# Ledger of designs, part 7: VHH binders against Methionine aminopeptidase (map)

Target 1, 301 residues: Methionine aminopeptidase (map), of Saccharolobus solfataricus (p95963)
Amino acid sequence: MTEDELNKLLLAGKIAAKARDEVSLDVKASAKVLDICEEVESIIIENKAFPSFPCNISINSEAAHYSPTINDEKRIPEGAVVKLDLGAHIDGFISDTAITISLDSRYQRLLDASKTALEAAITNFKAGLSIGEIGRVIEKVIRAQGYKPIRNLGGHLIRRYELHAGVFIPNVYERGLGVIQSDSVYAIEPFATDGGGEVVEGKSITIYSLKNPNIKGLSSRENELIDFIYTRFNYLPFSERWLKEFSTNVDELRNNIKNLVKKGALRGYPILIEIKKGVVSQFEHTVIVKGDSIIVSTKSL
Key: E = the ipSAE of ESMFold2; O = the ipSAE of OpenDDE; V2 = 0.75 times the mean of E and O plus 0.25 times the DockQ between their complexes.

## First folded at step 1 (VHH)

Design b11 (framework vhh_7ubx_2)
Fold by ESMFold2-Fast, scan of step 1:
Structure b11 (fold): chain B 301 residues (1-301), chain A 122 residues (1-122)
Amino acid sequence: as target 1 above (301 residues)
Amino acid sequence: QVQLVESGGGLVQPGGSLRLSCAASGFTFSSYAMTWVRQAPGKGPEWIATISSGGSTMRDDSTKGRFTISRDNAKNTLYLQMTSLKPEDTALYYCARDSSYDFWTGYEPDYRGPGTQVTVSS
């Protein structure tokens, strides 16, 4: 990793942490999820970065993958447990971070479980360590607090313009995961729940990414949309909200997206819901492994 | 050089079982999520199941309860245990290495094998 690359990773982390910490103060009952995520994304852009993926705002048993849609009217319920998950990039050098905000004091222990698990995972995170041992640490901390880790969610290796780069960091002990590598960037993201400890796909899809820009048999308009997506977002996840400059006709836009997913040009990310509809908490940091040192790029200043 | 080689397919009667294997070489197998995909005659590719580098699994609901994905990282081998096979399960089955890890999405593999044919007939 060069000094220039490291500096971009650190700056992306700082910008994401700033957006996270400032906007978390606006998470309250009756707030529009659209307003919250647009504020996150605007802070990232005004600080001369770009969102690495659409702001996720997942409530109660929703674990991940809810990003507000165009003209989204959803509001935060009374007593909600809210996951705010966001990231920034500079020239494809990515940060990824999340916090949980509870509007119900009865869930404070659930939040503490995933937060303490993240802290323990970072403390144990070093080049050469088996990745499965991080899962062991996370699982032990969450279970000691009386909750279940979500076993089929976890952290991930990050590479330039690749949010998920093919290495999984589990929230439970698992064998054969390989080892943490130096000069690498990882997201560590414990999920804890009072439910069953597994997520399933819901029916809503609000986040997409480019899968194959060279699909044959597309209309001229579909090819224009693919070109727009590629030039603006590369292969990073995006929201329909970010396509308003391409089309102001929401129905046309949604039909084009649906068709491109069907044809294999785009990937859709279904919302993830706890299997027993248990409440989910999550905390997440991006860590940079440089030699034998660990740098948490998304820590609060 | 990345290589994926599937085996274990063949002709089977409805209600039968098969275990497919995928031998991986040329990369650190334990560091990658692995996927089984099938392509039926006249249809596009259909995702079947993914297993994370750590062993967490996700399956399509249409085959849930009948197919089980597993891996042996010491042997660099991916498995698909198939039970209660139906004529509509007839397809070329291939394994794939994903370049991007997202447990719940349909993966675009950066490498795939040539496949092993499963025919469920009569």
Scores: ipSAE 0.000, ipTM 0.156, lowest interface PAE 12.1, mean pLDDT 86

Design b12 (framework vhh_8h5u_2)
Fold by ESMFold2-Fast, scan of step 1:
Structure b12 (fold): chain B 301 residues (1-301), chain A 123 residues (1-123)
Amino acid sequence: as target 1 above (301 residues)
Amino acid sequence: EVQVVESGGGLVQPGGSLRLSCAASGFTFSDYSYAMGWYRQAPGNQHERVAIISSGGSTNYPDSVKGRFTISRDNAKNTGYLQMNSLKSEDTAVYYCAAHEYGYDLFSEYDYWGQGTQVTVSS
C-alpha cells in the first residue's frame, strides 16, 4: 500500500475511534437508538469522512445488524448490554470498530472476556501466521472466563470499498482459512456470550448493500435507486435513513428496497440474535499489517 | 508501571470549591482509547461515578453533580482534573481517579485506579 493509502486508513481509523469514544458516553437507559446513531454518523461526516456502514446498536441478545430506521422510536432498556458498532471511510479506505457498554454490573466479566480476547488476538497478529490460530487465541481467552465465543461470527479482511472482502477471522479454531498477509487490513471482532455460542437470523432487516447493479427487468424508478446507491455508497452497506435525497416518501423507499432485495439487486442483512437469547458482548478494532508492523488504526492517538 | 495519582483534596466549607488533579504515568491518555473518570465513596455508601471524559473529550455526569462539577483532561500534561463548585456536605467522600480502556465504565482489572483523595465539606 502507498503512503497516501496508509494515511487515509489511519485517518479513517482515528475518526471512527473519536466517534465511538465520544458517543459511547451517551449510551444510557431511555436514550433513543436513533439519536445515538445519528450522533455517530454526524461526527464522522463533520470530520470529512463518510460512514463505512450504518451505525449498529445491538442490545442484550442481539449481536449485530440493527441500525435505526427512519423515525425509529426504540430506546435503550434499563440494565442493557449495548454493542455500538461503527466505521468510517475516506475514498473507500475503511475503518470498523465496536465497543460494548453495560448498564448492569453483573455483565462486567462478559465484557472483559471479549475485550481481553481482542487484545490477545492483536498481540498475536502477525503476517505469515495461520488465521485459524487467531481463532484459537480468542476461543481460549473467552472460554477461560467461563463464556462461549460466538462461533459463526468473526472478523474479516477489508479492501477498498469492500467491508467484507472474502477472508474470515474466526472466534474459534478453524482450518483452511489461509495466513495473515502483509499490506492488508483486517477487522478483529471477538463476540462472547453466556448463551449457546451461535447466532441465528431474526426477521428484521435494517441494513442493505448493493449486490448486483446490472439486474435486467427493473422499472425506471428501481434503476434510478440503484444508480443513486452505487454513486453514493458503492458496495458498502447503507441505511434507508441515508436515502432521503432520493425520496422523502418512506413507503416508496421501503417498497423499492424490498423489491430490489427480492430481485437480487440488493442484499439485506438480517438482525443476528444469540441462539439461546444469551447476552452478547463484542469489541472490535481494525488492524493494518504493513511489513512487520501491526497498526491498530481504530485506537485513539 | 501504569498508575494514576490524585491530589487536591482537603477540607472546604459548604458552597466552596476544590480542584482535584489526576496525574497519569506509565501510559499516555492520547496514545490509547482511554476514558478517564472520577468516582467517590462515602462511609456506608456504594462507589459512584461523578464524572467521565472520553479520549475525544465528551463528558457525562450524574444529576447529583451536573452543573456543579466539570471534568477535563490535558493530554499534553497527561493529567485529568475535576473542578468542584458549590460543594455540599453530601459531597464528602474519598475521590478516586480511574483510567478505562475502550471508554467504558467497568470495575475490572483493566481499570487503573488511584489511591484516592479525601474531600470533606463541613462548617
Scores: ipSAE 0.000, ipTM 0.127, lowest interface PAE 18.4, mean pLDDT 86

Design b13 (framework vhh_7d4b_2; at its last look DockQ between E and O 0.88; V2 from the best seeds 0.00; counts 0 for: pae E 8.4 > 2)
Fold by ESMFold2, look of step 2:
Structure b13 (fold): chain B 301 residues (1-301), chain A 121 residues (1-121)
Amino acid sequence: as target 1 above (301 residues)
Amino acid sequence: QVQLVESGGGVVQPGRSLRLSCAASGFTFSYYDMGWYRQAPGKQRELVASISSSGGSTNYADSVKGRFTISRDNSKNTMYLQMNSLKPEDTAVYYCAAGRDYEWGLSYDYWGQGTQVTVSS
């Protein structure tokens, strides 16, 4: 990578960490999920970056992939265990980070399980190490606390404008995943649960991305929406909340999105729910592998 | 070194049954969600059925519900598709796929070479 690319990665990480640390203080019972996520996104934009994906707020057994919709009225419940997942990019150079906040002190050990697993994974993270060995480290820490890792979620390789670039960093041990590469960027994100250790897709879809901009037979309006999405977000995930300047008619907008998903132009990301409705914790950092060194771009300021 | 090998395809009359198998090697089978996809000539590949890594959750395309059954045996590293009441519209190459949920979407990481199923009279 160039020095300019590294500087953009570091700055994107710093901005995401700032948003994470400041907004986590506002995660309280009765707070609107929409207000929390818009605050995250506003901090990122005010600091001259863009959100790399819609701010996620996932509550209790929801593991991932909920972002508020237009005029969303959802509020944080009493005693909630809340995953705040967010990221920033500068010219497609991405940061990705998450924190869990528990409004119920009984879940502190569950939070500690995923947090300590993240710290252990980062301590062991180096070029040339088997990726499956990172999964072993994560799994061992989480199971030692009496919890289960979520085996079908994990970290990932990040590339320019590619939030997930085809390499999975598991939360459990396995062979055959290759080795950590130097000059690369990874998200490391352990998930722990008191449930079954697996997620399934729920019904709600609030996050989308461009899949194929070249689908034939689309209406003029549909092609305009595709162009709008590509110009603003490239292939990064987006929320309907970011499309209001394209159309103020919410029902029309939602119908266009639904049709484009059906026709294969867009991909939807259903909410991910713990299979036994167990409570889920997550902590995540973005790390940059440079030579024999590791840089945690999203570490606290 | 990862391999997915489909078998059990063939030519059959409408209304008959076939059972497809997918033998997996080179990875920890019980950690992967599995799926059957099919691709008819000139058409886009489509999901037929999927099954979670534990076998506890299944999903089916509307066109095959009630006729096809997906299953897996994690002790044998094998996934199956029982295809009953076959129709000419089921004619396609059938592929097995293995993947897991990533934070930003399920991705099938491994694919087989496919087995032909032809339903004609």
Scores: ipSAE 0.012, ipTM 0.375, lowest interface PAE 8.4, mean pLDDT 90
Fold by OpenDDE, look of step 2:
Structure b13 (fold): chain B 301 residues (1-301), chain A 121 residues (1-121)
Amino acid sequence: as target 1 above (301 residues)
Amino acid sequence: QVQLVESGGGVVQPGRSLRLSCAASGFTFSYYDMGWYRQAPGKQRELVASISSSGGSTNYADSVKGRFTISRDNSKNTMYLQMNSLKPEDTAVYYCAAGRDYEWGLSYDYWGQGTQVTVSS
């Protein structure tokens, strides 16, 4: 990791933190989720970065992966527990962060569970440590609060232009996951729930990413769309909202996306739902491991 | 080391049944989603069925829905695929996979070597 790379990572983290901290204040009942996410993404862009992925705003039993679609009229319900998950990148150097806001004071303890777990994880995070031990730390904290960690959803290794680089940071102890590496970037994101402690895929998909740019048998228009996506987002996740310049015909755009997913050119990310419809909390930071030190790039200013 | 070992494949006539098993070792089985994939000659690998870590949720490809049943026994670190009413179109190498939903989608971390299923008259 060069100094320049580190600087980009840090700046990206700072920008994401700014967006998170500012926009989280706008999370209130009856607010349009589209307005909130557009504001997040606008702040990121205004600060000379790009979103790492479409702003996620997952509500109650939705654990992850909801992002507003074009002309989305969805609003935040009364008493909602809202997960705001966002990230900024500079030149592919990625930050990833999340915060949970509860509009119901009864869920404060649930929020505290994942928030405290994140803090504990960061405190124990160091090069050479077994990754499974981080899971043990998170699990212990969440369970001590009377909630369940989500076992099949968690943090991950981050690389340049790779939001997920194949390493899982669990919320429960698990053996054989390797060790934390120096000169690496990780997202740590404890999920807590009063449900079953597992997520399943919902039916709706609102976020996509380029999977195979070289799929054969695509139409000229489909190939143009692939090129458009690759040029602008590389392999990072994107929203249909970001494709308006390609086509103003929403139905056509959605059909093309659907077809490209079917053909294996694009990957869709279904909304993840808690299996027992429990309410979910999430907090997330990006952590840079450099030698014997760690830096939380997305900490509040 | 992590291992996924498929068994139960073979050659059967149309309409017959097979039961595949996948024995897992080297990781915490109960924390992983499991799935069966298959790949026929000249075709892309496709999802056949998946099952959540707890077994509480299952998913099937439309082509096998109503005929195939995926299940798991976490106490035995084993996943199963009951295949009934087999068709020639089901002929493929069937792969066992283990993974989890990372923040940005399910990725299968581990794969078996596959077991051949052939349905022919």
Scores: ipSAE 0.026, ipTM 0.501, lowest interface PAE 3.4, mean pLDDT 93
Fold by ESMFold2-Fast, scan of step 1:
Structure b13 (fold): chain B 301 residues (1-301), chain A 121 residues (1-121)
Amino acid sequence: as target 1 above (301 residues)
Amino acid sequence: QVQLVESGGGVVQPGRSLRLSCAASGFTFSYYDMGWYRQAPGKQRELVASISSSGGSTNYADSVKGRFTISRDNSKNTMYLQMNSLKPEDTAVYYCAAGRDYEWGLSYDYWGQGTQVTVSS
């Protein structure tokens, strides 16, 4: 890792932490999810970075992958448990972080479970350690609080313009995942639930990414959209909200996106919902492994 | 070491049935979502059916709904695809895959070598 690369990773982490910590204070009953995520994304851009993925705002049994749509009217319910998940990048050097805000005091222990698991995981994180041992630590902490970890979600290796670079950091013990590497960047993200401990795909898709920009048989307009997406977002996830410069016709945008997903040019990310509709908590930091040092790039200032 | 081994393919006439099996070893099978993909010559690989790690949720491609049934036995580290009312267009190499719903996508971490299914009239 070069010093310039490290500096960009650290700055992306600070900007994401700033957006997270400031906007989390606006997570209240009746608040529009669109307003919350647009504020997150505006803070990131104002600080000379770009969102590494659309702000996710997932409520109660939703674990991940809800980002507000154009003119979204959804509001935070009374007593909600809200996951705010966001990230920033500078030239593709990525940060990824999340916190859970509970509007219901009954869920304090559920929040503490995933938060303490994240702290324990970071404390044990080191080059050469089996990745499955991080899962063991996370599982032990969450189960000790009386909850289940979500076993089919977890952290991930991050590379430049690759939010998920093919290495999984589990929330339960698992063999065969390799070892933590030096000069590498990881997201560590425990999920805890009072439900069944796994997620399933829901019906809503609000987040997309480029999958294959070289699909043949696309219309001229579809190719223009692919070029627009690649230029602005590379292979990182994006929201329809970020395509307003391409078209102000919402129906045209949605039809083009749907067709490109069907043709295999774009990937859609369905909302992830706890299998038994249990409430989900999540905390997440990005950590940089540099020799013997573990640097939490997304820590609060 | 991780292995996924498919079996049960073969040559059948239209309207008949086959059951594919995928035997898994080298990883904690019960933690992984499993799926069946297929690829016909000159076509893209497509997802046929998937099943969650617990077996509590299943999904099917529209082309196979009502005809195929995916199941798993976590005690035996095995996944199955029961294929009924087979059609010539079901002719393909069938692959089993193991993966997880990751934040930011479905990723299949492990793939089998494939098993040929031929439906001839």
Scores: ipSAE 0.087, ipTM 0.528, lowest interface PAE 5.1, mean pLDDT 91
ESMFold2 (binder alone), look of step 2: mean pLDDT 85; pTM 0.862

Design b14 (framework vhh_7ocj_1)
Fold by ESMFold2-Fast, scan of step 1:
Structure b14 (fold): chain B 301 residues (1-301), chain A 120 residues (1-120)
Amino acid sequence: as target 1 above (301 residues)
Amino acid sequence: QVQLVESGGGLVQAGGSLRLSCAASGFTFDYYAMGWYRQAPGKQRELVAAITEGGSTRYGDFVKGRFTISRGNAKNTVYLQMNSLSVEDTAVYYCAATFEYGWSQDYDYWGQGTQVTVSS
């Protein structure tokens, strides 16, 4: 990792932490999800970065993958447990972070479970350690608090313009995942639940990424949209809200996106819901491994 | 083709109120963030208030608690309610529109401006 690359990673982390900490104060009953995510994304851009993925607001048993749509009217319910998940990038050098806000004091222990698991995971994080041992640490902390970790969700290796770069950081012990590498960037993201400890895919898709830009048999308009997406977002996830410069016709945009997903040019990310409809908590930091040093780029300042 | 037309400016006494309107045409209003900026003689243009397509608002430091921005999508109009006006609020007020709220402080389209003068 060069000094310039490290500086971009650190700045992306600082900007994401700023947006997270400031906007979390606006997470209240009746607040519009669209307003919250537009504020997050606005702060990131005003600080000369770009969102590394669309702001996610996941409520109660939703664990991940809800980003507001164009003119979205969804509001935060009374007593909600809200996961705010966001990230920034500078020239593709990525940060990724999440916090859970509870509007219901009865869920404070559930929040503490994933929060303390994240702290324990970071404390044990070092080059050369088996990745499965981080999952063991997370699982132990969450189960000790009387909750279940979500076994099919976890953290991930991050590379330039690659949010999920092919290495999984589990929330339970798993064999065969390799070892933590030096000069590498990871997201660590424990999920805890009072439910079954597994997510399933829902029907709604609000987040997309470029999967294959070289699909044959596309219309001229479909190819123009792929070129627009690659130019603006590379392979990073994006929201339909970010395609306004391409078209102001919502029906046209949505039909084109749907067709491109069907043809395999785009990947859609279905919302993820706890299998027993249990409430989900999540906390997440981006960690930079540099020799013997562990740097939490997204920690509060 | 794209037009932003401000109205509602004028002369008002300190402590008074004004409501500015900006009528938009030539683009799909519902997909644009809208903003109000002001510029006094010899000063740089500064943000007064902004509102996203979804209704999220942001205010400049000098107007927090006194001014309220809102939008009426049915009429393609953005409004600025200005209360407790002071002499320091005297400026030309500009309406602005952008596709991407927050991508920069740069706006794609600007109105001609409307003068607000606050007398002591």
Scores: ipSAE 0.000, ipTM 0.108, lowest interface PAE 20.6, mean pLDDT 88

Design b15 (framework vhh_ozoralizumab_d1)
Fold by ESMFold2-Fast, scan of step 1:
Structure b15 (fold): chain B 301 residues (1-301), chain A 121 residues (1-121)
Amino acid sequence: as target 1 above (301 residues)
Amino acid sequence: EVQLVESGGGLVQPGGSLRLSCAASGFTFSSYWMYWVRQAPGKGLEWVSEISSSGDSTKYPDSVKGRFTISRDNAKNTLYLQMNSLRPEDTAVYYCARSLEYYGSDAFDIRGQGTLVTVSS
């Protein structure tokens, strides 16, 4: 890792933390999810970074993968437990962070469970440690609070222009995942629930990424959209909201996206819902491992 | 050490059936979404089925939907693929794969040598 690369990772983390901390104050009953995520993304861009993925707002039993659509009218319900998940990048050097906001004080213990698990995971995070031991720490903390970790969600290795770079950081103990490497960047993201401790796929898809830009048999317009996506987002996740320079015709965009997913050029990310419709909490930080140092790039101040 | 060992492939005539197995070890099998992916001669990897950690949710592409059935036995750490009404275009090396991250990711953790399925008269 060069000092220039480290500086970009640190700045991306600071910008994401700023957007998270400022916009979390606007998470209130009746607020439009579109307004919240556009504010997050605007703060990131105003600070000379780009979103590393679309702002996610996941409510109650939704764990992940809802980003607002074009002209989205969805509003935050009274008493909602809201996961705000966002990230920034500078030249592909990525940050990823999440916070849960509860509009119902009865869920404070559920929030504390995943927050305390994140703090414990970071405290134990070091090069050479078995990755499964982080899962053990997270699971122990969440279960001690009377909740279940979501076992099929977890953190991940981050590389330049790769949000998920092929190493999984579990929320439960597991063998065979390798060891934490120096000169590496990881997201650590405990999920806690009062439900079953597993997510399933819902029907809604609002987030996409480039999967294969070399699919044969695409129309000229489809190839133009692939080129637009690659140029602006590389392989990072994107929202239909970010395609307005390509087309202002919403029906055209949605039809092209649907066809490209069907043909295998794009990947869609279905929303993830707790299997028993339990309420979900999540906290997440990006950590940089540099020699014996652990740097939390997304920490507040 | 994570290990995934595929078996059950072989030569079968068009319209025939095969059942593939994948023996998993070195990780908590019951916590992972699992996949079957295949690679036909001279082609890239193609996803053919997925199953949730509990086994209650499954998904297939249109090319195999209604013909293939994925299932799992978490007590035995084993993944299965029941393949019916096989066609020459199903000829491929079949791999089982563990999810690397969240559901819906195309990032597959393939560890084994695969099992060859040949559909020919």
Scores: ipSAE 0.005, ipTM 0.310, lowest interface PAE 10.2, mean pLDDT 89

Design b16 (framework vhh_gocatamig_d2)
Fold by ESMFold2-Fast, scan of step 1:
Structure b16 (fold): chain B 301 residues (1-301), chain A 121 residues (1-121)
Amino acid sequence: as target 1 above (301 residues)
Amino acid sequence: EVQLVESGGGLVQPGGSLTLSCAASGFTFSDYALAWYRQAPGKKRELVAGITYGGSTVYMDSVKGRFTISRDNAKNSVYLQMNSLRAEDTAVYYCAADEPYYSWGTDYDYWGQGTLVTVSS
């Protein structure tokens, strides 16, 4: 990893942590989810970075993949448990972080479960350690608090312009996942629940990424949209909210996105919901492994 | 090359049973989530049942108690046992495989060609 690359990773982490910590204070009953995520994304852009993916704001049994849509009217319910998941990039050098805010004191133990699991995972994180051992640590901490880890969600290797780079950091023990590498960047993201410990896909899709820019038989307009997406976002996830410069016609945008997903040019990310509709908590940091050093790039100020 | 090949579809009377099989090749089967989807003429494709690498299962409401998804990692196969079949179960059934640890549903990485199930007298 070069010094310039490390500096960009550190700055992206600092910007994401700033946006997370400032905007988390605005997570209150009746607040619009659109306003919260637009504030997150605005802070990132004002600080000379770009969102590495659309701000996710997931409530109660929603674990991930809800980003507000154009003119979204959804509001935070009273007593909600809210996951705020966001990231920044500078020239494709990515940070990814999440915090859970509970508006109901009865869920404090559930939040503590995933938060302390993240702290324990980071403490045990080192080059050469089996990745499955991080899952063992996370699982033991969460289960000791009386909750289940979500087994089909977890952290991931991050590479330049690649949010999920093909290495999984589990929330339970698993064999065959390889070892933690030096000169690498990982997201570590424990999920805890009072439900079944698995997520399923809901019907709503609000986040997309480029899957195949070379699909044949696309219309001229579809090819223009693919070129716009690649130029602006590369292969990183994006929101329909970020396509306003391409078209102000919401129906045209949604129709084109739907058709491109159907044709395999775009990937859609359905919202992820706990299988028994249990409440979900999540905390997440981006960790840079450099020799024997572990640097938490998204650590609070 | 990744392949998913469905079999076991056919014509069956209401109240009957069928077992669908999906044989997989070209990837480490035990590491993947598998699912069965179906699409009836004029309707959207819908998730029928899913099974994670760890064996956790999900079912759509209308098939709960009637259908059972299972996997056999030694045979690189996933199965859908369908009991008490109804006319509304008539559809093309698709096998799908997704990378572990994301989810199962409409955005699977690999799809089979489908197998037709017709429930009629």
Scores: ipSAE 0.000, ipTM 0.161, lowest interface PAE 13.0, mean pLDDT 87

Design b17 (framework vhh_7ubx_2)
Fold by ESMFold2-Fast, scan of step 1:
Structure b17 (fold): chain B 301 residues (1-301), chain A 121 residues (1-121)
Amino acid sequence: as target 1 above (301 residues)
Amino acid sequence: QVQLVESGGGLVQPGGSLRLSCAASGFTFSSYDMTWVRQAPGKGPEWIATIYSGGSTMRDDSTKGRFTISRDNAKNTLYLQMTSLKPEDTALYYCAKWDSYEYGLPSFDYRGPGTQVTVSS
């Protein structure tokens, strides 16, 4: 990676950390999920970046993939354990970060489990190490605190305009995942739970990405929507909330999205829920590997 | 309801090999994490290895170069392949179903009667 590319990665990390740290203070019982995510996304844009994916707010047994919808009225419940997951990009150079906020003091140890696992993973992270060994470290830390890691969730390799670039960083030991490479960017994201340690797909989908822009047999309007999506978001995940300039008719917009998912032009990301409905905690940083240096781009300032 | 039955133990010489089996019934085996634990004479229970429902594994550092955990979901059977056995490996070996939030043997919901492994010349 060039100096310019590194500087964009560092700035994207700083902007995401700023949005995360400032907006986390507004995570309170009765707050609207929509207001929180619009504040995150506004801070990112005001700082001359773009969201690398829609702000996710996942509550209690929800682990991932809930972003508020247009006119969403969902509010944070009393005593909630809230995962705030967000990211920024500058010219496709991506940051990705998450924290858990608990409004219930009973879950502090659950939060400490995933937070300490993230710290241990970063401490052990180096070029040439087997990726599965990071999963071993994460699992040991979480289990030592009396919780289960979520085994079918984990971190990922990040490339320019690719949030999930085909390499998985597990939360448990796993063979055949390759080695950590220098000149590379990774998200490391331990998940801990008091449940079964696995997520299942729910029914709702609020996040989408472009899967195949070359599907044949689409209407003119469907092709216009694909062009709009590619131009603004590339292959990065997006929210229906970001399509207002394409159409102000919410029903038309939702029907077009649903049809494009069905036809294979778009990928939908179902909400992920802990298999036993256990409470989930998560912490996440973006890590840049540059030779022997490990740089946490999303650390607090 | 839940039953776990270990087998494959016995007397073996140092440097020898054994394969332990655990036959499971009374639950959907493929949906659960499975664990091998052992208890040596005069010591508390020690975790050896876990295999998750998805197939990934975690092993204790002292044995991971010599022991391999595996499962056959079609046969509802858990295995522990043991090589280069040492006198220190002498213990009663249990398979266990992992359903607890806490680490360690007292965290397991169900445990079988065990199979004795004795490593002696």
Scores: ipSAE 0.000, ipTM 0.109, lowest interface PAE 20.1, mean pLDDT 86

